# Ledger of designs, part 341: VH-VL binders against o60147

Target 1, 175 residues: o60147
Amino acid sequence: MLEKNKYLYIFRHIQTNQVLLSQGNVLKKTALFQLPYPLQKPVAPNGMRPAKLRKDHWVPLLKVEFPNESMFQSVFMQLLNYRKYRSVQPLTSDLLKLPIPVRRRKIMRQEVPNTIADLADILNKEKFPENSVRLQLSDKSDSEYADWPPSVQIDSEEIKLSRGFREKTTVDEAR
Short names: E, the ipSAE of ESMFold2; O, the ipSAE of OpenDDE; V2, 0.75 times the mean of E and O plus 0.25 times the DockQ between their complexes.

## First folded at step 15 (VH-VL)

Design og6 (framework fv_lerdelimumab; at its last fold request DockQ between E and O 0.72; V2 from the best seeds 0.80)
Fold by ESMFold2, look of step 16:
Structure og6 (fold): chain C 175 residues (1-175), chain A 121 residues (1-121), chain B 109 residues (1-109)
Amino acid sequence: as target 1 above (175 residues)
Amino acid sequence: EVQLVESGGGVVQPGRSLRLSCAASGFTFSSYGMHWVRQAPGKGLEWVAVISWDGSNKYYADSVKGRFTISRDNSKNTLYLQMDSLRAEDTAVYYCAKDEGYKSGWYFDYWGQGTLVTVSS
Amino acid sequence: SSELTQDPAVSVALGQTVRITCQGDSLRSSSASWYQQKPGQAPVLVIYGSNNRPSGIPDRFSGSSSGNTASLTITGAQAEDEADYYCNSWDSSGNHLVVFGGGTKLTVL
């Protein structure tokens, strides 16, 4: 029996720009365990783990297609571990000078470029066949956060959001 | 200069609890991730747990997960380890350690002197 | 699989050169750090980033890495270098962020 293609889905939060990794195209509530523990008396927006998953707050960032499950599982586990590793690093001097609310927002906003760089670092260290891994982004310019190995083919088509609402009306040329 | 001083070790029976403290001075405690590392008598170093600069991320070795809780109080420059359901295999010297940070890997540049925890009946 | 392997013991004659090795797959994604521990004392960092010496560490200590192996070299070993040596890395593939080798007891003959 041939192995089915596997997809890694990565979401970002519409307000905080935090990142969640997912095995499916719909986030499960257990993905919330990737978010930081709630601080005592947190203030919003704080980026802390909420009690419930608000699926309308998370939009696609990218997806990666692997030809088999073993490649997917290896990369998925490593990405989770890269994020844990970064989360416990000391603050840089530029972060230390910021007021705490601004500092936290800047740390959260770094998650998108950091996750993309980590994915590329993992893929550069693996020995996957040329063009065996397909990468599709919601914003193709995000690929510029990293240098990609020959194993990665970046899809020319961007991911479109689907929230169950119509596309915005376009200006008619008559106007 | 940079100092880390552990306290709270002692002799306890299996199933009991202890709380370790690590008092930090000589650096900006609230900007660093902090670690607990233990060493059983005559054995090697074993990582136990880490906590992020503001306490929002915590990770544990499998051997202590669910029994130990790492925490910090940045207003007191103090790191804690709450150890519940202690077992004989938890007998060790417990060190707190500071990661200065470097490209990749770990850079534990300062360690405390350690505090001994003995779990025996 | 997510382990750092060190020989349990090595010996060196006074004034000679010794190499302590550390092997593991985690070293593909992590640099190594090395800690010296003398009896009754806390560990002391002697090498970080695979090949950098902290201030105050004698220049006879050096480090290197190649493939899945990191090495600590002591050139011109002194009696005071007799200690346990631990390598350390992070592990991108396992459940533990911090991995130590089992330690190498260095005896200076």
Scores: ipSAE 0.840, ipTM 0.929, lowest interface PAE 0.5, mean pLDDT 88
Fold by ESMFold2-Fast, scan of step 15:
Structure og6 (fold): chain C 175 residues (1-175), chain A 121 residues (1-121), chain B 109 residues (1-109)
Amino acid sequence: as target 1 above (175 residues)
Amino acid sequence: EVQLVESGGGVVQPGRSLRLSCAASGFTFSSYGMHWVRQAPGKGLEWVAVISWDGSNKYYADSVKGRFTISRDNSKNTLYLQMDSLRAEDTAVYYCAKDEGYKSGWYFDYWGQGTLVTVSS
Amino acid sequence: SSELTQDPAVSVALGQTVRITCQGDSLRSSSASWYQQKPGQAPVLVIYGSNNRPSGIPDRFSGSSSGNTASLTITGAQAEDEADYYCNSWDSSGNHLVVFGGGTKLTVL
């Protein structure tokens, strides 16, 4: 039997470089709650982040294939917690020199290297079998943000999808 | 040097609200995440909440989610904890705590003296 | 379990060495920090990043870690070391970002 949810789809925002993690190849609007800095101002009554998701603003960053669902769930949960941890860390001295809006933009732009580094850190501490985790990147140079354990196999083929991880159908191509 | 001074504790009835304050000095308050940690009488330390340097990110222990709100005013170097719908099990000394950077590990380098909150009928 | 486990009590004779242990899966991926708490006082950081000592903390305090276990060692215990000791770590796998051990009461005989 094919196990559900053994793929992790990671997206990058084209303007801010912020990162979203997804269990499926299509982003759901609830993924926006992962963002340390909301793309839109919160609205009343609870200050919840707006539910509007613009799919054209998110492109593939990398896809991770795990041997089974339990390993996927472990890594996925840990990545979410790493993001929370990073969002409450003290500012480094280089950031203190920047005006607040510029500082926030620089922090957001670091999400790509930070997510890749965090993924590698999690995989280095886990005892996964040799070559059992497959990474496919949109830009292979992004793999240089981290040192990978023997459990990781980096695919020589880059992701060539133009809109998220969903391949265009004949209908989509006509639009 | 670094000082954290909590205030706002007291005796309060179940279901009521209370607001705690923590006045910070001796460091660049606006550059650090700040935490609330509590300790029930005769018991151990329990993490309550954290807020990021600019207040944009907030996280809570499951026991207080939906009832407590952490906030900060960087212009006043002050951290707050708004406690709503208080329960007897919220009775504790509440500490304001400063964390230090990732490179040496995750830890609280400075703590306030604490402020006692007693929830009783 | 993401919570850290400590023995509730330990005793040591004056001038002798004592080791207090902290165990949990979160320690495999993050370092432990240790706090000393005396009655009626706030906790004081004595060790961070598993084995680093803050300025002002006596050199008789040291830390170590291996696998899922962290240890605080007091070499040549003094009467003033009698206190509760708590470990903490951040938890990459749990619902809480910060986890504490239940505390160990050290009695100096």
Scores: ipSAE 0.726, ipTM 0.854, lowest interface PAE 0.7, mean pLDDT 85
Fold by OpenDDE, look of step 16:
Structure og6 (fold): chain C 175 residues (1-175), chain A 121 residues (1-121), chain B 109 residues (1-109)
Amino acid sequence: as target 1 above (175 residues)
Amino acid sequence: EVQLVESGGGVVQPGRSLRLSCAASGFTFSSYGMHWVRQAPGKGLEWVAVISWDGSNKYYADSVKGRFTISRDNSKNTLYLQMDSLRAEDTAVYYCAKDEGYKSGWYFDYWGQGTLVTVSS
Amino acid sequence: SSELTQDPAVSVALGQTVRITCQGDSLRSSSASWYQQKPGQAPVLVIYGSNNRPSGIPDRFSGSSSGNTASLTITGAQAEDEADYYCNSWDSSGNHLVVFGGGTKLTVL
């Protein structure tokens, strides 16, 4: 397997704060399948799944480099399942007090911190070797959403914000 | 008192369709995810599908994906399972179950009594 | 997808203690729940979150977890405890969100 398959990028929507997971630094249209279909016809910025991928609406949240593709795939799949799990959770009392549109927006706003927390939880449970996972954030403060295991080395350098994609690396070009 | 009452079960031939219903009462139905779980005769429990509180998210077991559709009408406090292209292996008692969350897990705090679906030629 | 494994059958003498164990990778990432099912009846939740009892469940039922295992313990088994017991967990790594164990038939002697 190629080394290029060991990079996880997480993107957030600039308006809705919805989150997309990506294998590699370029969002694919198939990533939209991670989002639920709208019950009624709203598109972003109303949330849910837009009809088309607007790359300019998505910015990188973080980048994770794994030692190999197998570890990447494991974490990637778990993140997706964590999202599914969260999507069916009972509503909290606070949410129930809100009108449905407001409720949905608030839930979407929680996707970023929830995803970060989920990632940390997954990595904590995986027990990867010390400093074997490299985490790079667009905003270092986002690392505070979770306690990270010893396997995670947080990069001091922040990733540059680029809508819809990051600049191609030599590894990416080989794909 | 929480109550879940399944209906719609019966005997059908392979390839046919059947729609199950689950009438919920005793709790705020629109606040919880709902599940279908089935049990073949003399066998164990098998998760079938889940639907979120507003129906925006639906997930299925691989064994029924593409054939079954879970849905709900919150105005009627009713959960549905549309079963298409039924197979003999779909023969089971079908339970609706209320979702509940706890930390990093979920559980089913209430179950219906189930409705029997028999698929046979 | 992840699987949960249980012994198909166990026996316990009246008044004695029995432990039913569930094993699987999903238990590393999620809490176990346990369900009691008597013949011709729907499952009933007896333990959730590894060791929480719903209202109405006798205190002789308890749960524990360690690593990739979860256990249901009945301390002082009663005749009415004879049933099938299923463990359940959230599956974070498979294609199924929910997994059940194969079930354990408990016989009270």
Scores: ipSAE 0.828, ipTM 0.910, lowest interface PAE 0.7, mean pLDDT 91
ESMFold2, look of step 15: ipSAE 0.819; ipTM 0.919
ESMFold2 (binder alone), look of step 15: mean pLDDT 89; pTM 0.926
OpenDDE, look of step 15: ipSAE 0.385; ipTM 0.801
ESMFold2 (binder alone), look of step 16: mean pLDDT 89; pTM 0.927
ESMFold2, fold request of step 18: ipSAE 0.840, 0.833, 0.833; ipTM 0.926, 0.930, 0.929
ESMFold2 (binder alone), fold request of step 18: mean pLDDT 89, 89, 89; pTM 0.924, 0.926, 0.924
OpenDDE, fold request of step 18: ipSAE 0.464, 0.816, 0.778; ipTM 0.817, 0.906, 0.899

Design og7 (framework fv_lerdelimumab; at its last look DockQ between E and O 0.04; V2 from the best seeds 0.00; counts 0 for: pae O 11.1 > 2, placed apart)
Fold by OpenDDE, look of step 15:
Structure og7 (fold): chain C 175 residues (1-175), chain A 121 residues (1-121), chain B 109 residues (1-109)
Amino acid sequence: as target 1 above (175 residues)
Amino acid sequence: EVQLVESGGGVVQPGRSLRLSCAASGFTFSSYGMHWVRQAPGKGLEWVAVISWDGSNKYYADSVKGRFTISRDNSKNTLYLQMDSLRAEDTAVYYCAKDEGYKSGWYFDYWGQGTLVTVSS
Amino acid sequence: SSELTQDPAVSVALGQTVRITCQGDSLRSSSASWYQQKPGQAPVLVIYGSNNRPSGIPDRFSGSSSGNTASLTITGAQAEDEADYYCNSRDSSGDHLVVFGGGTKLTVL
């Protein structure tokens, strides 16, 4: 019943803390292409990009409601660009000293806070109208990863999650 | 190296119009909001206007609302300020400033050298 | 409208420490930035996000915040530090999105 085109959902992998962006509350298999490494076996956490989308392994991290689809698209594209930019940046000397599996784990642990920070940065630059963007988090403490511009209103209620990796509805609760 | 170069300043009579330009280089212009800040002679800094990275959002100080229009051409890496119905109190050095955000704060990490606008009868 | 207030003038002896303070309600919810302006020059960012120094700014410059106040501290003032200093923050009052303090003239004795 939600207008899919103006809602950004960010999903977190329950084991690896990898992040996927979604237009709407349902992940598509094409979302896996957002991950920086080629699709390879085995499935995460050993691989950076799972071969298959296991929807049951991804839970909503946050939801953003934009005033319209245009604003959504703008922010969505910028988020992707930010992630892409980070993926091509040279690794620090400290990271290079670590074994590849350890390095990957460290990088993945930063995906959630980095993505949240990116979102905040983008919104700060956009200068949207005050309280025009609504942010809802699965965990309110995640809002502390960044400070938000006046355009962002943080909901007091946390996202309710269903087993289907989408926002829980009243119908879901009745099941 | 980031560079911001303002132009278009000069002496004008009250009620007249003037258009300022700011040429940007050394960074991805289209990725950042841009501001105008002015400073009257011997006075402090006053924020004037801001425009979002794509020009979709614009905000103004009350002192210039309805008279000034901020705009940008990302293909030319240029910021503009159209000033209409100029008043004596608009006399100032006008700076273009690059927007930057850090947590809950907005700040300006780069400034132009400014262009002087004098409104006098 | 939201305002940021600064002392119009302060002085410091060469090599000593001086603190310039900015006060306003906007500082309760927004971090402060500080700018140095010398005569005939454009402002230069010296502190952002309460206590972050841009590249090229000497480490004698530092920032702090508490409640509705923000402060710029120069530890070991140098002659070249003589300038006007402006604080800045985000403003959500509706009159402005950005607000500056009135500025503080720092004299190095």
Scores: ipSAE 0.000, ipTM 0.583, lowest interface PAE 11.1, mean pLDDT 85
Fold by ESMFold2, look of step 15:
Structure og7 (fold): chain C 175 residues (1-175), chain A 121 residues (1-121), chain B 109 residues (1-109)
Amino acid sequence: as target 1 above (175 residues)
Amino acid sequence: EVQLVESGGGVVQPGRSLRLSCAASGFTFSSYGMHWVRQAPGKGLEWVAVISWDGSNKYYADSVKGRFTISRDNSKNTLYLQMDSLRAEDTAVYYCAKDEGYKSGWYFDYWGQGTLVTVSS
Amino acid sequence: SSELTQDPAVSVALGQTVRITCQGDSLRSSSASWYQQKPGQAPVLVIYGSNNRPSGIPDRFSGSSSGNTASLTITGAQAEDEADYYCNSRDSSGDHLVVFGGGTKLTVL
């Protein structure tokens, strides 16, 4: 039982803001199973499960260190389930009024705040010792999406990119 | 007036296939996740599958995973269940159900009357 | 892989109060909903969110929850309340998303 199995890594897609949960600090292709099932179309809509992992599209969002592997596994499974429950919820009135492509993009852009809120909801319901769960964010203002229990200690240092997550970006005009 | 009407049930031999339909009316079908729930004769309710509003997320009970496929056609307000490799234990009344949505639980506010599937030689 | 446990049968005298229980670890984080089913009929939702009545459900039906237990209470039980009652919840540890209890047959004496 390796001590490293007590870390939760969460990645954000640079364009869609979709979220992937990972046990490791490098995404594996199997993480793509967390993305929506491809529709029966010749070309999958943006945000659907791609054929291969583009590591240059996924950047760190946050990292959580748990007291032990058992606690990590419990929270990891609950987060995956929360995402499934959200995926089958009815649309709100605001979403219903939008054209489908805009609607899908708006839903995807809520994944970051929703995942952070869901993580906090799980941690608030668990009985972890005070300051036993260490949270580190790439953008500390993202902690404002939720109210955190006493068990969570938010690291003062933000996550810095390192070699192995994505290569340095090639500058282009983009638009 | 919300209405769900299942069809496509019948008697079928083991190993064969059957396709169920659920016609929806009286609500905005394309905004809801839709479920199949079954009930074997004399037994309790068993959840079978769910599909998201646009069909991009699908989840199945272990007992049917790999054999059943849930799908929908929002232009026809119709939910489907393709049942392949049918077994005797799949004999049940199959209901479609609408989830009105609740933050921390389920809210199946409307059910169809069900369609009977009998798997026997 | 979570289970919801219900007593298989409960009896109540006409006009009396009965409580039907549903127990499972998933109820610590999931609200419960309750369904009434009469023979040969589809289930009918009677309680959602552990303690809310849908429109059209008589006020003699109420719900509550505490810890890993959800309860359906019928005050002033009537003959037409004789039915099977199922609870459901989210699945706290498995892939089933929806978990139903085994059902409780309510007999009104």
Scores: ipSAE 0.793, ipTM 0.901, lowest interface PAE 0.6, mean pLDDT 88
Fold by ESMFold2-Fast, scan of step 15:
Structure og7 (fold): chain C 175 residues (1-175), chain A 121 residues (1-121), chain B 109 residues (1-109)
Amino acid sequence: as target 1 above (175 residues)
Amino acid sequence: EVQLVESGGGVVQPGRSLRLSCAASGFTFSSYGMHWVRQAPGKGLEWVAVISWDGSNKYYADSVKGRFTISRDNSKNTLYLQMDSLRAEDTAVYYCAKDEGYKSGWYFDYWGQGTLVTVSS
Amino acid sequence: SSELTQDPAVSVALGQTVRITCQGDSLRSSSASWYQQKPGQAPVLVIYGSNNRPSGIPDRFSGSSSGNTASLTITGAQAEDEADYYCNSRDSSGDHLVVFGGGTKLTVL
């Protein structure tokens, strides 16, 4: 009856280079909780992460199509776990020389290559069938951040976003 | 030499609060994520919480989420664990642990001596 | 969070080889680390990243991994190796990032 989700979309922030993971081609407000460094000051009295999602500030980085929902869920959860793990890793010596605000900007800029490398690492550890995972990149040169397993087929087609990505009925939209 | 020294343990009644401290020396404290790991008497190791280098990111074990708060003061090389709404099952030796970082897994290269927290009436 | 399974106890004769195992789904995507704990003492790291030995740990300790299983091997067990041994790995379950095995008590006979 209902087909379960088998697509992973990754978006890049145009100013900071931070990334967001989304299941399907709709970017949800809750994805903002993935960010190790919030883009805006807290809007709630209790210091919660920003509620407003500026969809015009996020562009597709890549899209992954999995053979089934089980494989999608496994990879998606592992990738989210990698982001949390990286957020608590030790700093390298080059970062220690920088003032804290500059240091944070450099860490944020590394999220694109780091996320791509982590995705490839997960896919290399999983033993998926040859050409069973379809990867589309907005900029094909980003594929060079990692070595891809035989299970991955790289596609040059444009990433298509759903109409809902631009829908103005959600609380997350910029006015 | 790397040293981690915990303090603040003791006997406390259920529903009360307790604050643990961990004094670090011998490494650049502000460069590392820090963890709390506990061990109930005669039982195994259980991970409790982690905090990032600047305190911007914190993660907790499901059993303590909402009750415990991890924090740090890099100017004092000190890690903290604020324990609220304590339960009998929180009775354990609490260890402060340093994570050296390794891409594919966790490893704790240094541990403190531990501080005992006993939750009983 | 995922679970790591260890046998609760194992014994080995002095000078002989013993293998302690750790099993769980998280080990398919994450390396294991191993800790030795003696009574009344804090744990000591003996193996990290599945097969790396920290400085100061005797050569008789080695590690390996395959699929969902990690192993700690002590070749030529000594009396001082009698202790509890714990494995750990990363966990992919939400914010619960670290999982430990239940521990294996090693007795040297």
Scores: ipSAE 0.700, ipTM 0.844, lowest interface PAE 0.7, mean pLDDT 85
ESMFold2 (binder alone), look of step 15: mean pLDDT 90; pTM 0.929

